VH-VL binders against Prefoldin subunit 4 (PFD4). Designs and how they scored, part 13

Target 1, 129 residues: Prefoldin subunit 4 (PFD4), of Arabidopsis thaliana (Mouse-ear cress) (q9m4b5)
Amino acid sequence: MQQQGSKSGSEMEVTWEDQQNINIFSRLNNRVHDLDDDIKSAKEKCENLEDAGNELILADEEMVRFQIGEVFAHVPRDDVETKIEEMKEATCKSLEKLEQEKESIVTQMAALKKVLYAKFKDSINLEED
Below, E stands for the ipSAE of ESMFold2; O stands for the ipSAE of OpenDDE; V2 stands for 0.75 times the mean of E and O plus 0.25 times the DockQ between their complexes.

## First folded at step 4 (VH-VL)

Design a27 (from d6 with heavy chain R102K W106L, light chain L99F; framework fv_dupilumab)
Fold by ESMFold2-Fast, scan of step 4:
Formats: C-alpha cells, sequence, structure tokens
Structure a27 (fold): chain C 129 residues (1-129), chain A 123 residues (1-123), chain B 112 residues (1-112)
C-alpha cells in the first residue's frame, strides 16, 4: 500500500502500555528518593539510640537527667535504658521495612528500564535523579 | 529560657547568595536536631531543611536541593543556611526551629521557633 | 510528596463556642513504630508558629486542656472545646512520617 509521509515517519510508536511504564518508573523513582531520606533518618535514629545507650553504660550516675520537649526529669538509669532499647528495637524494625521496600522498588525500576531501553534505545533516557 | 534568634536576611538579586544564622541559647544545642521552615508573604508554612544533632545528616526540600546547604557549629550554638542561586520564589520569612532531640528523635515535631528573618529576592 | 489538606480554610467562631479543624493526608501517617507523626501549630498574627499538639494527640507543654487532637492514619482533627479571643490565628497541621515534611495550607480561626 502506498503511504506518503515525511522522512521522519519512522518515529517510534509509544503505546498506552509504554506510557504507563514510563509513568510507573517516574513514580517509583520519586518514591525511592523519599525512601532514601526516610532510611537515612531511621539509620540516624538507630545510631543516636545506640550512642545514648553506650553513654549510659559508661556513666557513673544512677540517675540521669533527660529532656523531652520542655520537660526535665531525673529518672532511674535502668528506666531510661529500657526506654532507649524499646525505641531502638522499634526504629530498627522500621528501618528493615523501609530497606525491603527500597529493594523491591529498585528491582521493579531495573525491570522497567530493561523493557523501555530494549524498545526505545537512544530515544529515551531514564535517569535516576 | 530557650531562645532561637535568626539573622542574615536581606534583599538580594536573583542568582545571588545569602547566609542565614540561628543562635540558640538556654538549652544544650548539641543535643537537638534543627530545622529551617519558610513562609512566603501571605502564604503558609513550607519545610526547607533539617540537620541532625551532630551535623552528620542533612535533609532538603526538593525545591532547594543543590542550592541550599544547612550546617551547624555546636561549639558556637549556631545553625546556618547557605542560600545560593537565589530565585524570586525563595522570598519568605525564614524560621529556625528546634527538633528532634538526640536521645528521643523518634518524635518529629518542632517545639521552639525563632522570630524569623526576612529574605527578599527581587530584581 | 504527601499532600496535607485542611478544612475549613476559614473558621469564624463566637467566643465560648467549640471549634473543629480537619486535616487529611494523601497517605497514611501511621509509622511502623505505631506513631502518627502529625503535629498541629498555631501562628498568631505577626508571630512565629508555636507547637500545640504532637504525635496526633499529645498536648505540648503549656498548652491549655481546651485543645485536643485526635485521629489516625489519614484523618485527623484538632478541637478547641471553648474558643477564647487569644486563640485567633492560623492553624497548620504537619506530617513528619515521610520526607519531605509537609504542612497543610492553614485554617484561619477568627472571631465572629
Amino acid sequence: as target 1 above (129 residues)
Amino acid sequence: EVQLVESGGGLEQPGGSLRLSCAGSGFTFSRYGMTWVRQAPGKGLEWVSSISYSGSNTYYADSVKGRFTISRDNSKNTLYLQMNSLRAEDTAVYYCARGPLKYFDLLSYFDYWGQGTTVTVSS
Amino acid sequence: DIVMTQSPLSLPVTPGEPASISCRSSQSLLYSNGYNYLDWYLQKSGQSPQLLIYLGSNRASGVPDRFSGSGSGTDFTLKISRVEAEDVGFYYCMQGTHFPLTFGQGTKLEIK
């Protein structure tokens, strides 16, 4: 069949599925950035709590002074150690969940990249900013 | 009494730079994370950046990432915000705020705020 | 980004009457440690913001009992049981569960 078109009539066809894959990749990429910040925060929280626990072990005082917001309290050392350990365990569980979510998303993004680059090659650039 | 005092605001051209400072007193500065929040004229609050108690970890809003740098000097009880490549959209009152606490930083809230310093970016 | 939506945007109230402000998040704020990282702030005209409620329902130091916060997940409410003239200003909710930290657009409480 005779079909007239410009020499640019070899433009790549973008299907509905291709557009959905590109949109999914963009959303996953944004989620990874948010997750990186959340993971960074959770790691810092774990490190801060570990640091606090180690400082208490080295302290000579039976009572510790700590502040939450504007409230000051002198509490038994063991009570503070228990609270720190509970908070650390909760935070480390949160960190593990966030890291698992990131691993899942990174795997999904890698799969989408392979599919899209195989079809579009140099016509598409999926940068992870 | 806990106090936070901002300074360093002023008028700047687009593409220019400003450095904001926030001096803390009345508390052990090195135990608290610190945050910058801004408010454009007649608009609501927008989070800009946060820094951990030690200065090792920093966090930025996407709108300022790569242009602003948050830092602190615990020996001087001072928080900084280096603002480069300023845009008209950066025009706002900039508040520094305290939080989270080092030992109990699972609580993400800002319990004390400074008076704010005004940044105007205009040609 | 998590979008925080407040309603109403303007809340005229008669002194002594109750007031209620809603805050809804586009995603759950319930963190895996069991906390909702949802805070409420009050900004009076010409003043800095001040903390009212943290972690959904905890009153900040010095905040009167007439203020209360409730809710979990995506739906949160700030209540003032009996509004006083000093309560006028802009109320903001903020989520701290996920980065970036985001605020609601604000609710102006004013005397009728």
Scores: ipSAE 0.000, ipTM 0.533, lowest interface PAE 14.3, mean pLDDT 80

Design a5 (from d6 with heavy chain Y103L F104W W106H; framework fv_dupilumab)
Fold by ESMFold2-Fast, scan of step 4:
Structure a5 (fold): chain C 129 residues (1-129), chain A 123 residues (1-123), chain B 112 residues (1-112)
Amino acid sequence: as target 1 above (129 residues)
Amino acid sequence: EVQLVESGGGLEQPGGSLRLSCAGSGFTFSRYGMTWVRQAPGKGLEWVSSISYSGSNTYYADSVKGRFTISRDNSKNTLYLQMNSLRAEDTAVYYCARGPLRLWDHLSYFDYWGQGTTVTVSS
Amino acid sequence: DIVMTQSPLSLPVTPGEPASISCRSSQSLLYSNGYNYLDWYLQKSGQSPQLLIYLGSNRASGVPDRFSGSGSGTDFTLKISRVEAEDVGFYYCMQGTHLPLTFGQGTKLEIK
C-alpha cells in the first residue's frame, strides 16, 4: 500500500487517495447499472402481478387456472388471491430497497464526482451514462 | 359479520394532535389494505390516506402529508391515523374503510366502512 | 389531480321511475390493463357510505340488480331502473386509477 503519491513531476499528479476515489466511483457506477436492471425487472414483475390480481377480481369462478413455469393447475380462488398479494408485497418491498440503495449510491457518486472534478476537471470523465 | 369500529375522535385546538383507531373484526384483517376517508360537515367525501395489507406501503392526500401518519398492527386487527399539527380544515367525520382488496397500486373497492368518528378542531 | 364532475347534483325522482347519474373525469380512467378504476358509493342520511359498483360496471355483493354502472375512459353513468324509497341519499363516484383518490361532489337523490 503506497500512502504517498507517485513521483510524477507532472502538472496534474494523481494521489493514492485520488486513485482510490476513482476506483470506488467505478465500483459504484457498476452497481448502479446492476440496480437499474434489477429495478426494471422488479417493476415489470409488480405490473404483471397487478394485472393478474385485477383479472382475478373480475372472475366469478371459485377455481382459477394458475401457471407456475410450464405447469398449469386449477386452484381455489382464495389461495391464488393470497399468493398474488404475497408475491406483490414481497416484490414491491424488494423494489423499495433497490431504489433506496440506488439513491444512496447516487448520492455517494455525486460527492466523489464533486471532489474529483474540482481537481481534474475535463482531465477525467465520470459520466454515469 | 364484517365490522369496523372507529375511536379516538374529539375536540382539539389548532396545532394539537389526535390518534384515531379502527378495530376490525369478522374478517382476516391482515389480508386487506385499509383506508381513511373524511367528510366535513355538510360536504362530500375526501380521501385522506391508505395503507397496504402488510403496512409496507402508505399513501397520503397532499393536504395531510407530513402531518398525518397511517399505520396498522395486524396482531391487534387495528388501523391507526396519527394526526399532528391539526388545522380547522381537518374538522370532519373520519371513516375507516376496508380496501383496496387486491388493487393496492390502484385504489378502489372499499366494501365495508366504519360508523365514523368525529374530529373537531376549534379554538 | 383528476377532477370528478357529477351531474345532476340534485335528483328528485318519483318512486318507480328510473334515475341516471353522470360522472365525468378530467383524465381517462382506463388503465393499460383494460380496467376503469371507477367506483360508485351511496351514503344514506345519518349512515356511512356503502359500495354499490366497482371497476366501472360490477355490482358489489348484496346490491340489487336495479343498479347498474356503465362507461369507459372519461364518461360514466350509474342507472337505477326503478327507484325505491330506500335508495334516497347521496351518490358519489370515485376514481382510483391515479393518486390521489378523488370523489365527485355527490348527487342527492330524493323522492318527489
Scores: ipSAE 0.000, ipTM 0.555, lowest interface PAE 13.1, mean pLDDT 82

Design a7 (from d6 with heavy chain L101G L107Y Y109P; framework fv_dupilumab)
Fold by ESMFold2-Fast, scan of step 4:
Structure a7 (fold): chain C 129 residues (1-129), chain A 123 residues (1-123), chain B 112 residues (1-112)
Amino acid sequence: as target 1 above (129 residues)
Amino acid sequence: EVQLVESGGGLEQPGGSLRLSCAGSGFTFSRYGMTWVRQAPGKGLEWVSSISYSGSNTYYADSVKGRFTISRDNSKNTLYLQMNSLRAEDTAVYYCARGPGRYFDWYSPFDYWGQGTTVTVSS
Amino acid sequence: DIVMTQSPLSLPVTPGEPASISCRSSQSLLYSNGYNYLDWYLQKSGQSPQLLIYLGSNRASGVPDRFSGSGSGTDFTLKISRVEAEDVGFYYCMQGTHLPLTFGQGTKLEIK
């Protein structure tokens, strides 16, 4: 019996539809891994920009040390505050979009996993690490 | 220019065996599912077997299950059909076709077919 | 198994006139993603089958505008707006929604 929705005999067989659903799940899982890396990177940058902004509030001097990666520069406080806020807004907004995309993909993967596990039970292993 | 070229057909007696080959060129063979479709003399088209792009999953018509084995060698861009325990009703022209494949954002029908190779099973 | 039934089985047509072929499936071909996996193929005498229409209504590359496909679920139609001599041959519908893949019995289009 190879028809969709038909009872399988002594062992489960992967149908045409099942193979397509597995392929879709695999593609979405790869996208989630890429998104996790991008989210981690964006989150670290957003946090570093918040820390830099907080340090400026406590500074007593007109000029502040501005660090991005390994580069340091001495610039007017107002210019640095404006730049940090611009970068923070851009980076944190990007982070929000990445998190929303991941949420959407995870929801899609959960739906596919439900369909596949309903048929294959524990005989199929869908890794979503 | 996509091409599919079948070979291996011939005359065989009932209970015998034949191995069909289909050589693909002009496209990335490893990206496509592949199928064998047959046509008995004066009859319509009948699906025989399909194989996924990686070769991990194979599918068969009930009439050939347990007797025929579909396989592929992506390094040689070649599709195979091993036909064992041949019967008179297996007499047909066997076509190699590219596809089918279904992806979240794309569909591949049987968009290219080979010339066909004739299999005759008789005493 | 999904049974694909074509009508008519023989279709004599005068050149320049329209032609229509029906294909009915014993079960719905509408998949959960919204697509009908219904293809149409043409086999000219002594030649291999060639793709005409896929996913119910999409024309394959190089297929003239006079060919069109329509339908959803269980009822599908292939139309030729103006039949030409080169269109003679057997037309087959095929469902790819469920295994086993199944073809209609074929419709012979011939010039009268």
Scores: ipSAE 0.000, ipTM 0.514, lowest interface PAE 22.6, mean pLDDT 81

Design a9 (framework fv_dupilumab)
Fold by ESMFold2-Fast, scan of step 4:
Structure a9 (fold): chain C 129 residues (1-129), chain A 122 residues (1-122), chain B 112 residues (1-112)
Amino acid sequence: as target 1 above (129 residues)
Amino acid sequence: EVQLVESGGGLEQPGGSLRLSCAGSGFTFSRYGMTWVRQAPGKGLEWVSSISYSGSNTYYADSVKGRFTISRDNSKNTLYLQMNSLRAEDTAVYYCARGLRYFDWLSYFDYWGQGTTVTVSS
Amino acid sequence: DIVMTQSPLSLPVTPGEPASISCRSSQSLLYSNGYNYLDWYLQKSGQSPQLLIYLGSNRASGVPDRFSGSGSGTDFTLKISRVEAEDVGFYYCMQGTHLPLTFGQGTKLEIK
């Protein structure tokens, strides 16, 4: 729920520039929420692939078994290792990029908050949801 | 707009060969795993083969192992299926399909081509 | 190989009525990451298959909200809350948890 403003006892005029800054803040805030979901998913997958890779190091056979609950499948070790490495590189890089994007956006939001609060003081409420 | 267009199907005699192509457009082809699925006349869907985004990993159904080869040329945004030693039971419509993203290529197939028909008959 | 069994094989439905299709796997499809790699596809007459539901319960882009997927492990259901004429075709479940990838035998939904 970002982007609320009210008229206080002091009447402040909202300029076009102010409205643009409010709109930008709302857009960035929505993107941060989307990024938080994506980061959580990517982090879980990156961690799971790291765990899978570590378990594969312990396998001595050319055929590796995958365990899901009580179910097992046998696949060639090289195929599994290559797939896990490809997925890990891709997912962990994606996680890093998502985290960098979030940090950039959070920094921009902080700057916008300072500008808007300096002008409107308590007559504007910029909540991050 | 994501599109996949198959070609190369046709008529062949048992023991013959065909090469299918699947041209991808509207997305970064090199980031996605790709799959071939076939459907015999009046029958259901059957997985044939899959390939990783880089082409390093390939997988095949037992019925086609040793006869079919999946490959890709990322510089041309094209997937291939080389079919050798064709049998009557290979008669089917062959579809190519895209995985969601290159590190999750065996998950789900969000886009499919229109299919190309392969008929193996004397 | 994981065997996927659908029921019913033929499903005649009056327009506006609900429909339900079952898909059962011979082994659990639940992966260690908490996901069931079970998808639903629709193939309309003369057309290519199209994705309806992925990872058990997620609707694909452009799929109407009258379609829903549920289930976990070995028992999955596709539901259509109110069937429309455009929904006729063959419905297939597919598992992606283990190689080889396997499809159910298909369910033909038709209007009575």
Scores: ipSAE 0.000, ipTM 0.504, lowest interface PAE 16.6, mean pLDDT 80

Design c11 (from t4 with light chain Y94W; framework fv_tislelizumab; at its last look DockQ between E and O 0.02; V2 from the best seeds 0.00; counts 0 for: pae E 12.7 > 2, placed apart)
Fold by ESMFold2-Fast, scan of step 4:
Structure c11 (fold): chain C 129 residues (1-129), chain A 117 residues (1-117), chain B 107 residues (1-107)
Amino acid sequence: as target 1 above (129 residues)
Amino acid sequence: QVQLQESGPGLVKPSETLSLTCTVSGYSISSYYVHWIRQPPGKGLEWIGVIYYSGNTNYNPSLKSRVTISKDTSKNQVSLKLSSVTAADTAVYYCARDKLYYGFDYWGQGTTVTVSS
Amino acid sequence: DIVMTQSPDSLAVSLGERATINCKSSQSISSYVAWYQQKPGQPPKLLINWASTRESGVPDRFSGSGYGTDFTLTISSLQAEDVAVYYCQQDYSWPRTFGQGTKLEIK
């Protein structure tokens, strides 16, 4: 657990805490992968809803065809504008939350890397794939 | 020296709004997630919601229509408001700290709230 | 929501004997589970996070294990001060959810 000045660095013992930190880093790295997929999906949805809202503002039709799940309905334009704005607010807020969760994980991973590299230096490689 | 302390009125009448404050010392709430959890007498733990370091919130879907969590970073305080209370809201209310995925490592001592006429 | 189910609801174990508490999630949560100890009149105390990582200051007689949907908290040699209610909690998705609790008593 202590550094051995006159001995090989590879002879430094891996403590229980070190192993836990390595395990946590691996778990956080896997979670970042999952979040990246969710962020990409949420970002596309947010952008599509912004585009839909902008197109509807430029339209001058009083009633429009709107898809609700697998059902299509003819609804007043103002109702569609309200639904799009509600969906956009919810989706864009979800994207913001996911991005903040990723930032938290990346920050934690950086802190773990600092602790592990301070002890093991070039003897350890924490892969971020 | 991390410490969280809940405070608020111990008695609230049905249909009124419950308002609680969590006062934090020893760290900045700008660096952590802060959660509210409650425990009815003789029952288990129920997660109410969380406020992110950014001020964004997530609420338990069963309570979402009645709950608001907010914070004042300058006072290092987190607040919980629960509207339209009933006897079912009688519980000990806790605030707790989280790094996200590290578990709730510090909890307040809890504040007892009784909803009664 | 992810449902967390503990077993048993209550457990009586003799001093010095092993106590085992189980926790099952309604869907896979990898290793994103925490365990808490709560004594009467006190807030819950975090014992274990990441399914198996002990918090600083927690005695080594406490250990956690599991992955996916099945998790276990073990106390290898029960001490008098371990009498408490124990809760598991999923730390995987929102909303966070707790098990119903397991009451541990001395035989």
Scores: ipSAE 0.373, ipTM 0.795, lowest interface PAE 2.9, mean pLDDT 87
Fold by ESMFold2, look of step 5:
Structure c11 (fold): chain C 129 residues (1-129), chain A 117 residues (1-117), chain B 107 residues (1-107)
Amino acid sequence: as target 1 above (129 residues)
Amino acid sequence: QVQLQESGPGLVKPSETLSLTCTVSGYSISSYYVHWIRQPPGKGLEWIGVIYYSGNTNYNPSLKSRVTISKDTSKNQVSLKLSSVTAADTAVYYCARDKLYYGFDYWGQGTTVTVSS
Amino acid sequence: DIVMTQSPDSLAVSLGERATINCKSSQSISSYVAWYQQKPGQPPKLLINWASTRESGVPDRFSGSGYGTDFTLTISSLQAEDVAVYYCQQDYSWPRTFGQGTKLEIK
């Protein structure tokens, strides 16, 4: 976010409500960046779990090495497959909620942009780099 | 200028559906979130859920199977329905506004709901 | 769910003295914390948002601080009207969650 809000001239005044809207936009923009990081992490985790599940299907061995806490144990393949699917489902649900929150925030930011640009025009820049 | 006001029946029988309405004035519910929060007598605050400006919802997992939040933008109203109530649902129910990550800056007065036969 | 744990559960402070209320989150939540004051029969009143930003009209004796998991609400000089229950609340993730409350009394 780039905040360049100021008077365009003596005829433009920033009210308390304007200041709150600018601050809220900035907080929402920061939240979107935090969500983008969380979404990237969740997508990578889901992809890694999907790859692990596919590798497990291709393995010929009945027992596989699986990390339990800080210790590796040889565990039946079916048990590992079940745990991987549970983790995939939980991660994908979390990803859906993160994406839903981002969509809602982006729409609220668009509404704030409309209000702020209508009042301040070229005196403010709310666009990303 | 901003005001939220809860309304609904104060007494609800067990197993029935609790229905509450939040009437908002001073801003459009299409621009900001409206939340429902409750407080059992002598206890702390429990977040129930939110309706986004878009109409999508997010609910406390502890209540998700029983709760519905909806809105009527033409009347600037948000509704809460909680089905299959028990004595544990006895509480003061609040509606509140936030502008995401700014806290709940406006609260209604609260409405007391008692679940009893 | 992110658990918010307040300490102490109750606190007695002499008029004019400093009151300190702590809130810990079960995971890092950056600065996504709000503080509320609640008196009997009234809705909560927002005091502090974003860990340290005072809401408009809140006296400057109220201040908030913290980042990550440890947050503090401070009343620098307690007045009689400050007797209430205080709640912290995280707004980092869904569901939103509150601390259990801290009852502040005059000693």
Scores: ipSAE 0.000, ipTM 0.618, lowest interface PAE 12.7, mean pLDDT 83
Fold by OpenDDE, look of step 5:
Structure c11 (fold): chain C 129 residues (1-129), chain A 117 residues (1-117), chain B 107 residues (1-107)
Amino acid sequence: as target 1 above (129 residues)
Amino acid sequence: QVQLQESGPGLVKPSETLSLTCTVSGYSISSYYVHWIRQPPGKGLEWIGVIYYSGNTNYNPSLKSRVTISKDTSKNQVSLKLSSVTAADTAVYYCARDKLYYGFDYWGQGTTVTVSS
Amino acid sequence: DIVMTQSPDSLAVSLGERATINCKSSQSISSYVAWYQQKPGQPPKLLINWASTRESGVPDRFSGSGYGTDFTLTISSLQAEDVAVYYCQQDYSWPRTFGQGTKLEIK
């Protein structure tokens, strides 16, 4: 957000409320960036778990090789299935929450933009490059 | 706080069935493997068996024909049954938690079982 | 079954000196060995897991090393409270198996 203070003649008085709105917008914008990163990470994890589940379904062995941390272990297939499903469910739920939060924030930001642009016009830039 | 506690009769007659219960607190037994291990007096440790997340079990081949491990998730308890006991089954019996391949990080205090007529 | 063999069966070490306990597996088990300390009347206590990570509360003088068939527990400077029986355990396959134990005493 570059406040290009064009010093031209009509000194638009920035009110306390205006400043608060700008500050809120800035905070929300930063949060969106954080959420984007978190969403990306959660999506990746969800996809990985889904892939793992799919591969496991294709396996016909009773004992399967499963990675736990940095270690590969032989674990009963049904046990692995259960674990993967639990992890997937948790991860996907988390992802959903993150997306919902982002949507909410974006909506709030849009509202703030309308208010701020209505007052400051070209004197404020709330767009990201 | 994570705690495991073994309970059951301290005396069992030969040929009878040894029954023990491991009561778990501080975590859900559905989140960890639970093992049974025993230690005869003055001897080393012997792994008896394990119950998995799914409720499936794996037993020491030397005891497989006599061992049954089960769990009650509602009570957060794991049970051990050992049939046809002999003097050789006299030991301190432990239940232990395992995150799988990270060692047994929490143990019960153990319960002494003596097989005697 | 994988056989774990510890050496020595008993060890006497002076206070402040290094204690070394060895464990050999009957087959290669990568790094999947855990070490336990057991004091009289107590259950075994996990010291080091397969990743050679010390459990919480375990002093840094304890360390584990090894890969394949040869593993070592080292106490860099023996303390009085370290008197115990130590066990290695393989976390590689079922059934889980323990070494026969090593009794560590102060010289």
Scores: ipSAE 0.012, ipTM 0.620, lowest interface PAE 8.9, mean pLDDT 88
ESMFold2 (binder alone), look of step 5: mean pLDDT 92; pTM 0.946

Design c12 (from t4 with light chain S30R S31D; framework fv_tislelizumab)
Fold by ESMFold2-Fast, scan of step 4:
Structure c12 (fold): chain C 129 residues (1-129), chain A 117 residues (1-117), chain B 107 residues (1-107)
Amino acid sequence: as target 1 above (129 residues)
Amino acid sequence: QVQLQESGPGLVKPSETLSLTCTVSGYSISSYYVHWIRQPPGKGLEWIGVIYYSGNTNYNPSLKSRVTISKDTSKNQVSLKLSSVTAADTAVYYCARDKLYYGFDYWGQGTTVTVSS
Amino acid sequence: DIVMTQSPDSLAVSLGERATINCKSSQSIRDYVAWYQQKPGQPPKLLINWASTRESGVPDRFSGSGYGTDFTLTISSLQAEDVAVYYCQQDYSYPRTFGQGTKLEIK
C-alpha cells in the first residue's frame, strides 16, 4: 500500500529507485541475449535467401522444385524468383530493426551502469552475462 | 514531478497531415523512450511508435508509411506526424514514457483528434 | 506481430470478492507483460510490470502472475474504486501490442 519508513543516510543505502534500476538492468541483459539469438537467426535466413536467389540465377529450367516444410511443389521459375526476393527484402529489413533495438538496449544499459556506479562505486558489480 | 502533455489541432480534415506535440516536464527526454499510443472512441489501445535515445524510431507496421516521430531535446518535446488521415484515425492520442521493457509508467492526459470534413 | 488475447471481455464481481483476468500471448514472451487500469476519461495507469511486479503506490490486493504465454491479473478483494477497464500489454518485441481489454464491474 504505502512505502514504510525512510532509509538512513548511510553510504551503502539502497533505495527503492536503486533496486528498480538494478532490476531493469537485469531485464535488459536478458533481452539482449534473446535479441542476439533472433539476430543470428535473421542473419542466417537473409544469407540463405541470398544464396537461393544466386542459385536460381544460374538455373536454366523454367520449373523448379520448391520446399516449404514437408511439402514439395514444382513452381514456375519466375514465381520462385519473386517470392525469394520478397522474403529476402522482408527478412533483411527485419534484421536491421533487430540490430537497432539491440543498440538501444546497450545504450540504456550503459546509462544505468553510469548512474549506479556513480552512487555505489566498487560496492556494486553489474554482470552482463 | 514527471509530466507529459499532448497538444494538437483537435480537428483535421481527411487527406491532411495530423501534427501532435508531447511536451515533457520534470525530466529530460534524452534519458528515456517516448511512445505514442492511440485509442479510438470505445475501442482498445493501439501502439503507434517509439523514439529512442539515439533519435532512431520504430513504427507500427500498419502505420509505418504514414508516421514520423521526431524530438527536440532543447525544448524537451516529442512530435508525431501522421499523413493522409481518414476517419479511422479519429482517436485520443497519448504520449507515454518507458525506461525500455519497463512498461509505460507515465502517460499524458491524451489529446482528442477528430478527422472530419 | 504478437497477439494478446484477454478473457473475459467483461466481468462482474461482488465487493470483497476475488476478480481474475486472463491474458494469453500468441508466442512465448517470458515475463515481458504489463497490466494497466483505465477509468473513464483518464489515461491508462501502470499497475504491474514484469508480469508480477507491483508499481509503487498500487494497493497490494493487485497481483500479477504468469510466464511464457499465459498471464493473470488478480484483485484479491474488489473495492468500488477498482471499477475500470484492464489491459495487458507485451513489451517483448515491436510493435508493442495490447489485449482488447476487460471491463470490470460490480455485481
Scores: ipSAE 0.213, ipTM 0.731, lowest interface PAE 4.1, mean pLDDT 85

Design c13 (from t4 with heavy chain Y53W; framework fv_tislelizumab)
Fold by ESMFold2-Fast, scan of step 4:
Structure c13 (fold): chain C 129 residues (1-129), chain A 117 residues (1-117), chain B 107 residues (1-107)
Amino acid sequence: as target 1 above (129 residues)
Amino acid sequence: QVQLQESGPGLVKPSETLSLTCTVSGYSISSYYVHWIRQPPGKGLEWIGVIYWSGNTNYNPSLKSRVTISKDTSKNQVSLKLSSVTAADTAVYYCARDKLYYGFDYWGQGTTVTVSS
Amino acid sequence: DIVMTQSPDSLAVSLGERATINCKSSQSISSYVAWYQQKPGQPPKLLINWASTRESGVPDRFSGSGYGTDFTLTISSLQAEDVAVYYCQQDYSYPRTFGQGTKLEIK
């Protein structure tokens, strides 16, 4: 008796509003998975930048070879340190924005589940894991 | 060289406000989340709350009416205040660092708080 | 609130043998799980984040796995220094919540 998989199983009428709520939940669930990928990528980038910064602190060279995208350059060590710190700060700020969006979506999904489960109870399955 | 150090009174009377300070060295609290976690004697870990890079806070709903977390960036310190304490608030209190979704990678040593008359 | 449940509450394993600790969440949390080790008189120490990413400096005998609601911490060859209480923690949403802990002892 699942709403998913073309079975409604509900003794109550499924209204247009109910269908919209189900559709919204599905879209939010897909967005959360997209955000998980974005968060993982940003997390890995932040860690790599922190490691790169730590390695520069130990470096004995005044000039270093630095890659920016597909470009390689020989630049002063202090300039590379500044660039890495700027990139790290930007990545950390992007992580905070991703977390804020995720928290908002998770809160919305919880509210939708409460409404839908109150009406349909065991007749609906919103978990697609 | 990253270190977090909790400090505060060891004994607090019921109904009073508990005030704890987390002093951070080796990094700036402006770049990391700082959480407070507590552990009653012989029990598990309970998350209290967090202060964000921005200074915004989020608290455990079970404690929200009694908890305030704040920071002083110039002193590199984070503070926890818990009002109207009871014996149930007796615990070791920890502050911990998090760069969001990295887990709590550095913890203070913990400070023991006993609530009794 | 997301409830984290660990099993077993305690286990005894012989030196050199495999130890396995399980953690179940009350709802799907993708990979947002961290694992901690706590020895008497010490604060917890982060071992694993993002379900399976080992923290720098943590021995490779420690590994994490799982996705969704079921997570596992494995110690492939138990050493004497591994005697501790282990906690899982969800990083999915606020409030953050911990499992009740699993006490690991030597047989």
Scores: ipSAE 0.200, ipTM 0.718, lowest interface PAE 3.7, mean pLDDT 84

